# VH-VL binders against q9umr5: the designs that were tried, part 268

Target 1, 268 residues: q9umr5
Amino acid sequence: SYKPVIVVHGLFDSSYSFRHLLEYINETHPGTVVTVLDLFDGRESLRPLWEQVQGFREAVVPIMAKAPQGVHLICYSQGGLVCRALLSVMDDHNVDSFISLSSPQMGQYGDTDYLKWLFPTSMRSNLYRICYSPWGQEFSICNYWHDPHHDDLYLNASSFLALINGERDHPNATVWRKNFLRVGHLVLIGGPDDGVITPWQSSFFGFYDANETVLEMEEQLVYLRDSFGLKTLLARGAIVRCPMAGISHTAWHSNRTLYETCIEPWLS
Short names: E, the ipSAE of ESMFold2; O, the ipSAE of OpenDDE; V2, 0.75 times the mean of E and O plus 0.25 times the DockQ between their complexes.

## First folded at step 11 (VH-VL)

Design qh19 (framework fv_nofazinlimab; at its last look DockQ between E and O 0.66; V2 from the best seeds 0.80)
Fold by ESMFold2, look of step 11:
Structure qh19 (fold): chain C 268 residues (1-268), chain A 123 residues (1-123), chain B 112 residues (1-112)
Amino acid sequence: as target 1 above (268 residues)
Amino acid sequence: QVQLVQSGAEVKKPGSSVKVSCKASGGTFSNYYISWVRQAPGQGLEYLGYIIPEYGTANYNEKFKGRVTITADKSTSTAYMELSSLRSEDTAVYYCARGSKWFDSTPYYMDVWGQGTMVTVSS
Amino acid sequence: DVVMTQSPLSLPVTLGQPASISCRSSQSLVRHDGNTYLYWFQQRPGQSPRRLIYKVSNRDSGVPDRFSGSGSGTDFTLKISRVEAEDVGVYYCMQGTYWPPTFGQGTKLEIK
C-alpha cells in the first residue's frame, strides 16, 4: 500500500520525540511501515556527522532492500543533514520523498542552548575559533557551523558541510551529485518562528551573505554552479517548498496542521 | 502600488458563517503572507491568521479554536477568510493585509491593508 | 502571547508641540538574528491602519520625518516632533518576533 517511512532524528533527540508524528501517519495512512532509527540518541548525536552517516546507512540498507518500489525519509533538524549525506554516498538508494523537517541545510550561525552547553565561553561571532579546528570538527554542531564572516576558514576546515555542498574540491563530488539526483522529491519544510535554526531560511537552502542579508536558494553559489544538483532538481520540478510560520523548533513533528499540509501528501 | 479590495459589509445571525474576500490588484500576491486582522468597534487590533497563496500553507491564531479557515485562489489573486459559528463578539471590521514575502527575515510586515469589511452579528 | 502595553491611551496635544507614545512588551523582542521586530501603525479616523515604522526605527516610504521610533529590548517609543492636524488618529505598536503577532491597545492622539 504505502511506501515504508524512515525517520531520522536531530540533535539531543530520541525516537520518543516522534510519537505524535507516528500517530498521524498511523491514522491517515494505516498499514505504513514506519521506522524511527534509534541510533546516536541524546549525547551520541554530537558524534561526527560522517560517523552518524555511516551508522544510519547500515540501518537503512535492509529497509530499502525489502522495499524495491522505494522508501520515504523524514529527517528532522540535524537529521536532515545526515539524510542529505546518505543520499549522496549511497549509489543504490531508492528514496522517493526526502522530507527535510526544519533542517539547517546551508548551515547554522546562531546561538543555541546546546551550543552554549557544549562551548560555554563562546558566542556565534567567535565560535569559528573552536569549530574550524580539527578538534572542533569532532562535534556534529561544528560540522555544519557556517560563519558568514569567516568564509575562508569555513571552506578550509569544514569536514562535512563544505564537502556535501561541493564548496571544496574533493574526488567524490561528481559521484555524490549523481547519487543525490536520484531522489524523487526534495520536500523543504521550515518557518520564521522556528527559533533555533539560524537563519531559519537555511531549511530552504537560503543563507547569509557577508552582511547577514539572507539570500534565497537561487542566489547561492552552490545553486548557480549546481554543485550538488539543486538547480537540476528545481528544473525537474522535484523541489517542493512548504513554509509555515507559527511553529517552534520542537513542534514541527507534533503539529497536525503541518503534517497534513506538508508531510502527508508526500507519503505515497 | 498594490491594492487590496475586500468584499462588502455583511449582517449575520449567530451560529452562521461569513466568508470575506480580499482581491489583490496592481501588485504581487502569491509569494507573500496574506494576513487577516480584525477590529471590534472602538477596540484594538487582533491577528487571526495568514496564508501564503503560492504554497497554500495557512496557520491560525489558536484563540479561534478551528472556527477560521483561510484560503486563496492564485488565478484570481484573491484570499478568503471564513469564520464559522458566529457569535455577537465576532462583530468587527475584518482586514486583510499583505505581509512580508514568505522568505523575508521580517515576518508579519503588513504594509498594505484592505479597506476592511464590517461583519455584524446580531439577531 | 506577548502582551504589548501602550501609554498613554489618550494623548491630547497642542498643534506644533511634540508628542511621545510608549510601548512595552512582556518579553524581549530581540530575535536570535539580532533584529527587533517592533512596528508602529497609524489609523486615521475612518481609515485602515498604515505602517509608519518598521524594526523599531525605520520610517516607511512617504512617512514624514517628524515621526521617529526608538527603543530596545522591551521598551519602545514613537515620537512626533511637531504635531500637525493630519496626525490625529490612533497609534498602535505591534510585535512580530513571536507567533502570533500582537498589538498594543492603541493611543488616541487628539488636538486640544
Scores: ipSAE 0.769, ipTM 0.891, lowest interface PAE 1.1, mean pLDDT 91
Fold by OpenDDE, look of step 11:
Structure qh19 (fold): chain C 268 residues (1-268), chain A 123 residues (1-123), chain B 112 residues (1-112)
Amino acid sequence: as target 1 above (268 residues)
Amino acid sequence: QVQLVQSGAEVKKPGSSVKVSCKASGGTFSNYYISWVRQAPGQGLEYLGYIIPEYGTANYNEKFKGRVTITADKSTSTAYMELSSLRSEDTAVYYCARGSKWFDSTPYYMDVWGQGTMVTVSS
Amino acid sequence: DVVMTQSPLSLPVTLGQPASISCRSSQSLVRHDGNTYLYWFQQRPGQSPRRLIYKVSNRDSGVPDRFSGSGSGTDFTLKISRVEAEDVGVYYCMQGTYWPPTFGQGTKLEIK
């Protein structure tokens, strides 16, 4: 039998968004138990990411317990960060494949429709004033806002991304790294036509330097320091990169070609 | 300098399949997009799809979905385009073209082109 | 799909005279990243296409400075300041902003 699949949605999403993905999984891996977690849907997805991590943890623990052979995670957009954090805090998870589906793994620094909706008068260049405040950090979007021009504020004020990245020292860094390294495979999916994740390379742990030049994963301090295990995962062949152009942000979970190429191979 | 060399002309019957190869030399191959474009006689250009050889990820123009398959062999720096269920309308010169590095931009740069492969579909 | 419309489709030109080709897209080609992915290709008789211009106005290496690209949004132009005999061929605009990339019909440049 196939390992169970757990799906975590993104910002302002619900389980309905994954109806095509469910269909694809059912067709190619019949009998697979797929659970799309309907937690923090819609506006509730704006709640602090640590709160979401706790909620999703409560939901996945029973599923994992019933699947001693392991489970697969498919985590979309913001959900990818939730899942990474989840795997960092769980010392007993049994995740075989962690599929990060167009997630801002190294953070977000770009004007998007979501940002315009929440902060219609704010540009990305000024969002640090809000996001790196105590009240700003109560919103999920600000939890992974990564301003390359205000690194000091990011490192000191980011209550989520900077911590799970091990960019800021904290007492759980070593343990979280150990926990995350329990994953069998980290599958990174994203592409240049996404239109939301900015830069799109963030899905592959690439990100802006101080001059807004996008650097690759291997050039990032988190990799060089192996702060949460990226270097170790890469060395043991556990990181899979699956870039694809021609896919918009809202189509990653509903494109058949993408599924067959980047998702299906890791659902065994 | 980077060159793309394609396989020779093909004559096929309707309903059959054709597989065209595109071999890169003189530069890096695996990290770049390889796109396929065709041109019917006396007509314009039509985009078929691309592949990133390093990862084997390909995407296709929906018009050809189900009939076109793009693959690559990194060891030989060769990309392949297979078109099945051939029709007379598929008669065209098929081109491969190199795009940008996958991490930098999009497959659409197409700064280096192969010499083209004529595929004739006739009964 | 985005429709690219070129004009004229046939362009007879006297040697040494300027030429201009228009390309119009059915929607704005300005991408979310602020870039405009409009390209121009030249195809000489019996040859493969050759990229001349990328992102509206950037010339490729080896392309003579008599070629220039301009435009914004939905309207783009390729200009040849002084047409030479080697410029004979078909010119195509292409958009790469939206999937799938699409080409104009082509403009056939001939010498009068």
Scores: ipSAE 0.913, ipTM 0.946, lowest interface PAE 0.5, mean pLDDT 95
ESMFold2 (binder alone), look of step 11: mean pLDDT 90; pTM 0.928

Design qh2 (framework fv_nofazinlimab; at its last look DockQ between E and O 0.86; V2 from the best seeds 0.86)
Fold by OpenDDE, look of step 11:
Structure qh2 (fold): chain C 268 residues (1-268), chain A 123 residues (1-123), chain B 112 residues (1-112)
Amino acid sequence: as target 1 above (268 residues)
Amino acid sequence: QVQLVQSGAEVKKPGSSVKVSCKASGGTFSNYYISWVRQAPGQGLEYLGIIIPEYGTANYNEKFKGRVTITADKSTSTAYMELSSLRSEDTAVYYCARGSKWFDSTPYYMDVWGQGTMVTVSS
Amino acid sequence: DVVMTQSPLSLPVTLGQPASISCRSSQSLVRYDGNTYLYWFQQRPGQSPRRLIYKVSNRDSGVPDRFSGSGSGTDFTLKISRVEAEDVGVYYCMQGTYWPPTFGQGTKLEIK
């Protein structure tokens, strides 16, 4: 039998968005138990990401317990960060494939429709004033806001991304790294036509330097320091990169070609 | 300097399939996008699809309704375009073109083109 | 799909005279990153397309300075300051901002 699949949605999303993905999985892997977690849907997805991590943890623990052979995670957009954190805090998870579906794994620094909706008068260049405040960090979007021009503020004020990245020292860094390294495979999916994840390379742990030049994963300090295990995962062949052109952000979970190429091979 | 060399002309019957190759020489291949474009006689250019050979990830113009398959062999620096269920309307010169590196956000850069492959579909 | 409309479709030009080709897109070609991915290609008789211009106004290496691209949003222009015999062929604009990339109909440049 196929391992169960757990799906975690993105910002302002719900289980309904994954109806096509469910169809694809059922067709190609009949009998697979797929659970799309309807937690923190819609506006509730703006809740602090640590709160979301706790909620999702409560939901996945029973599923994992019933699947001694392991489970697969498909985590979309913001959900990818939630899942990474989840795997960092769980010392007994049994995740075989962690599929990060167009997630801002190294953070977000771009003017998106979501930002315009929440902060219509704010540009990305000024969002640090809000996001790196105590009240700003109560919103999920700010939890992974990564301003390359205000690195000190990011490192000191980011209550989520900087911690799970091990960019800021904390007492759980070693344990979280150990926990995350339990994953069988890390599948990174994204592409240049996404239109939301900025830069899109963030889905592959690439990100801006101080001059807004995008650097690859291997050039990032988190990789070089192996702060949460990326270097170790890469060395053992556990990181899979699956970039694809022509896919918009809202289509990653509903494109058949993408599914067959980047998702299906890892649902064993 | 990088060159793309395509396979020779093809004559096919309706309903059959054709597979055109595109080999890169004189430069890197796997990390760049490869696009396929066709041009019917006396007509304009039509985009077919794209691939990143390094990862084998291809995407297609929906107009072809799954008749196009794009693949690549990194070991030989060769990309392939297969078109099935051929019709007379598929008679065209087929081109491969190189884009930017996959990490550079310009998939459709198309700065280098192959010489083209004429595919004739006739009964 | 984004529709690219070129004008004129036929362009007879006297040697040494200037030429201008217009390309209009059905929607703005400014991508989320602020760049405009508009390209111009030249196809001489019996040859493969050759890129002349990328991102509206940047000339490729080896392209004579008599070629220039301009425009913004939805309206773009390719200009040839002094047409030469070797400029005979079909010119295409292409947008690479939206999937799938789409081409204009082509403009056939001929010498009078």
Scores: ipSAE 0.937, ipTM 0.959, lowest interface PAE 0.4, mean pLDDT 96
Fold by ESMFold2, look of step 11:
Structure qh2 (fold): chain C 268 residues (1-268), chain A 123 residues (1-123), chain B 112 residues (1-112)
Amino acid sequence: as target 1 above (268 residues)
Amino acid sequence: QVQLVQSGAEVKKPGSSVKVSCKASGGTFSNYYISWVRQAPGQGLEYLGIIIPEYGTANYNEKFKGRVTITADKSTSTAYMELSSLRSEDTAVYYCARGSKWFDSTPYYMDVWGQGTMVTVSS
Amino acid sequence: DVVMTQSPLSLPVTLGQPASISCRSSQSLVRYDGNTYLYWFQQRPGQSPRRLIYKVSNRDSGVPDRFSGSGSGTDFTLKISRVEAEDVGVYYCMQGTYWPPTFGQGTKLEIK
């Protein structure tokens, strides 16, 4: 009766992190088959995002095949970028709700503990020297690093984010847009107290201009050009925004109020 | 300029509930954070919770979880705070306050305050 | 929760003299965006709180320039360079960096 739910985790994460979310789903939607994909756990989450997309693609195919009526995706943090790429590269996906749980959809421009662990002496202002190199692009966080002060380097060097956002021309753009637009709903979840996603508005396709002023989704060139389908989805009524204050980055999947308000309505 | 006008004082018995309203006039309401804060007589300020009226997304200070419900009605530009299972220690002035737009940055500016609503809980 | 501690809790001041109120937080109030969300509120007797200072040191519109805020990290100060009769009331610091926002206990300013 309820569509199966596929959960995709974030950076330095594992399937165990979602135990509370699983409990909420079981309580409100008993009988729902929920699969938390156990791939690229821990340090393996630093592998190139295209490698992760390929691995997750292979894992979701049999789940989608068993559910011709459709599935739902709940994708957390970095996992939301993996899932958006999946929707673009899979011409046969049957995703109804894509629930993006505090994901850096327009990229990241902020110092994190993981970045400090990888590059101990670097700061966000000079990370472009590392991330916008072939070596840097071998790390997942660099695949969505988006320095607003070096946009030309970003556009030329990004092997992942600039492509899935349609910010750089590529031969698959039309096909990826068509595939992405097959999604039933795009549910965007995030908030100002996240503490990791920088700017936090990246979870709603907002991002910095060159002055570090945050522009909304509707002010972004990728929206205005409808590069991968955001304008079409919004006009169709398929974009749901669910911003919520008071939730830290690691608490999005363990907060009952968030689940009931932002997730539960979309788990038909 | 926006103004927040709250409902009038209430006297309640223990175990009952109270619902305080906060009506916005002279400005945009739905895309702004609306916070609720209380102040017991002779005591300091205590944060209750917050809502973005456009999305109905409310969150609560854990101290009050399960007893406080914050809602909004966009058509009347009114936010509501309901406190259930009232106790004598809930006697306080309850304030609403408007913060920034939800997208701008921090919800906790609280630059415009309502006049306050006295709620007295006594047997 | 972030604990905000004010000192003193009671501040009798001679009219025309300076006043200083300290506020300390249990952890740094620097948000990851580089801003510090420390606020000062004034509550005159019988009135709603009024915001005086936002982000440590920025005065709100209509706040006299005799009010100033300073500090960083965990230690913050509100100063009144020359106390006027209208300044009587309770002053609260508040942090807005971490959920939930939390207030100091308040400092009651009185004219001696």
Scores: ipSAE 0.791, ipTM 0.894, lowest interface PAE 1.0, mean pLDDT 91
ESMFold2 (binder alone), look of step 11: mean pLDDT 91; pTM 0.937

Design qh20 (framework fv_nofazinlimab; at its last look DockQ between E and O 0.80; V2 from the best seeds 0.80)
Fold by OpenDDE, look of step 11:
Structure qh20 (fold): chain C 268 residues (1-268), chain A 123 residues (1-123), chain B 112 residues (1-112)
Amino acid sequence: as target 1 above (268 residues)
Amino acid sequence: QVQLVQSGAEVKKPGSSVKVSCKASGGTFSNYYISWVRQAPGQGLEYLGYIIPEYGTANYNEKFKGRVTITADKSTSTAYMELSSLRSEDTAVYYCARGTHWYDSKPYGMDVWGQGTMVTVSS
Amino acid sequence: DVVMTQSPLSLPVTLGQPASISCRSSQSLVRYDGNTYLYWFQQRPGQSPRRLIYKVSNRDSGVPDRFSGSGSGTDFTLKISRVEAEDVGVYYCMQGTYWPPTFGQGTKLEIK
């Protein structure tokens, strides 16, 4: 039998968005138990990411317990960060494939439709004033806001991304790294036509330097220091990159070609 | 400099399949977009799809979905385009072209082209 | 799909004279990253297409400076300051901002 699949949605999303993905999985892997977690849907997805991690943890623990052979995670957009954190805090997870579906794994720094909705008068260059405040960090979007021009504020004020990245020292860094390294495969999916994840290379742990030049994963300090295990995962062949152009952000979970190429191979 | 050399001309019957190859030499291959474009006699250019050989990720123009398959062999620096259920309207010169590196924000550059492969579909 | 419309479709030109080709897109080609992915290709008789211009106005290596690209949004132009005999062929604009990439109909440049 196929391992169960757990799906975690993104910002302002719900389980309904994954109806096509469910169809694809059922067609190609009949009998697979797929659970799309309807937690923190819609506006509730704006709640602090650590709160979301706790909620999703409570939901996945029973599923994992019933699946001693392991489970697969498909985590979309913001959900990818939630899942990474989840795997970092769980010392007994049994995740075989962690599929990060167009997630801002190295953070977000761009004016998107989502940001315009929340902060219509704010530009990305000024959002640090809000996001790196105590009250700003109560919003999920700010939890992974990564301003390359205000690195000091990011490192000191980011209550989520900087921690799970091990960019800021904390007492759980070693344990979280150990936990995350339990994953069988890390599948990174994203592409240049996304239009929301900025830069889109963030889905592959690339990100801006101080001059807004996009650097690759291997050039990032988190990789060089192996702060949460990226270097180790890469060395053992556990990181899979699956870039695809021609896919908009809202289509990653509903494109058949993408599914067959980047998702299906890892659902065994 | 990078060169793309394609396989020879093909004559096919309706309903059959054709597979055209595109071999790269003199430069990098696996991390760049390899696109396929066709041109019917006396007509313009039509985009079919692409592949990133390093990862095997391909995407297709919806017009050809279900009939076109693009693959690649990194070991031989060769990309393939297979078109099935051939019709007379598929008669065209098929080109492969190298685009930008997959990590760049400009994916559809197509700065290097193969010499083209004529595919004739006739009963 | 984004429709690319070129004009004129036929362009007879006297040697040494300038030429201009227009390309219009059905929607703005400005991408979310601020870039405009408009390309120009040249196809000489019996040859494969050759890229001349990328991102509206950037010439590829080896392309003579008599070729220039300009435009913004939905309207773009390829100019040849002094047409030479080797410039005979069909010119295509292409947008790469939206999936799938689409080409104009082509403009056939001939010498009078």
Scores: ipSAE 0.928, ipTM 0.953, lowest interface PAE 0.5, mean pLDDT 95
Fold by ESMFold2, look of step 11:
Structure qh20 (fold): chain C 268 residues (1-268), chain A 123 residues (1-123), chain B 112 residues (1-112)
Amino acid sequence: as target 1 above (268 residues)
Amino acid sequence: QVQLVQSGAEVKKPGSSVKVSCKASGGTFSNYYISWVRQAPGQGLEYLGYIIPEYGTANYNEKFKGRVTITADKSTSTAYMELSSLRSEDTAVYYCARGTHWYDSKPYGMDVWGQGTMVTVSS
Amino acid sequence: DVVMTQSPLSLPVTLGQPASISCRSSQSLVRYDGNTYLYWFQQRPGQSPRRLIYKVSNRDSGVPDRFSGSGSGTDFTLKISRVEAEDVGVYYCMQGTYWPPTFGQGTKLEIK
């Protein structure tokens, strides 16, 4: 039988957004138990990411316990960061495929419509003043805000992304790396027409250098130091890249071609 | 520098299929968008779709979805475009073109073009 | 799809004189990264298209400096400062900001 699938939504999102994905899974993998976690919906998706991680952890434990053969994670947008943190903090997870669906894995540095709604008087160039403050770190988007021009502030102030990346010293780094490395496959999905994730290559662990030139995953210090296991996973053949142009941010979970090409093969 | 060499001209009957090849030499191929564009006689250019050969990921202009299949063989550095259920309006020169690296910020550049393949659909 | 409209569609020009081709998009071509993915291609008679200009104004290597591109937002222009006989052909603008890429109808440049 097919492994259960757990779905984690993104910012200002809810479980309803995944109804088409559920239909696709039912058509290709009949009998698969799919759970779309109905936590931190809408405005609650702005709560600190560590709070979200704790809540989702509590929800996934019984699902994983019922499935000794393993589970799959499909994690969309901000939800992909929640899921990556879950894999690090859970010493008892049994995740086979972690499917990261257009997630800002190396952070976000972009002016978008929803960002303008949240911070209407700020530009991406000065948002670090808000996000790299104790007050800013109480909001999820600031937990993965990654200003390439204020790296020292990012490294000192980030309460989430710098920690799960192993960019800041912390006592759990070795255990988190060990836990993350138990995943069977890391499936990275994204593309240049997303329109929200900036740079879109963040979905593949790419990010800006100080000149806003995008460096690939293999050029990132976190990869070179193998700080949370990316180099080990790649060498093991466990990282799957599935780039697709022509898909907007809100269409990743409702596009059949994407599902068939990038998701379906990994739902064993 | 990469060069793209396409297969020869074809004459087909309505309702049949055609498969055009595009072989790359002298440069990198697998990690680039390989796009297909057509041009009916006396007409403009029309984008069909692309593949990224390394990952086998392809996407198609909605106008051709269901009739166009774009594939690649990494071992021979060759991309293929197959158009099925041919109609007379599919008579065109079909070009392959190399776009940007899939990782680059500038998609759809099409800076290197093949010589073109004439496909004639005639009763 | 983004509609690209060129004018004029036919452009007879005297050798040595300037030529100007306009291209208008149905929506802004500025991408969220701040770049504008507007391209110009030349297709000489009997040949494959060749890219002349990328990102509005950047000339490809090997393209003569008499070709220049300009514009912003929705309005773009290709200029040839002094038309030569080898410039005869059809010129296309293309946008790459939005899926799918779309071309203008083409402007046929002819020597009168």
Scores: ipSAE 0.674, ipTM 0.871, lowest interface PAE 1.9, mean pLDDT 91
ESMFold2 (binder alone), look of step 11: mean pLDDT 90; pTM 0.933

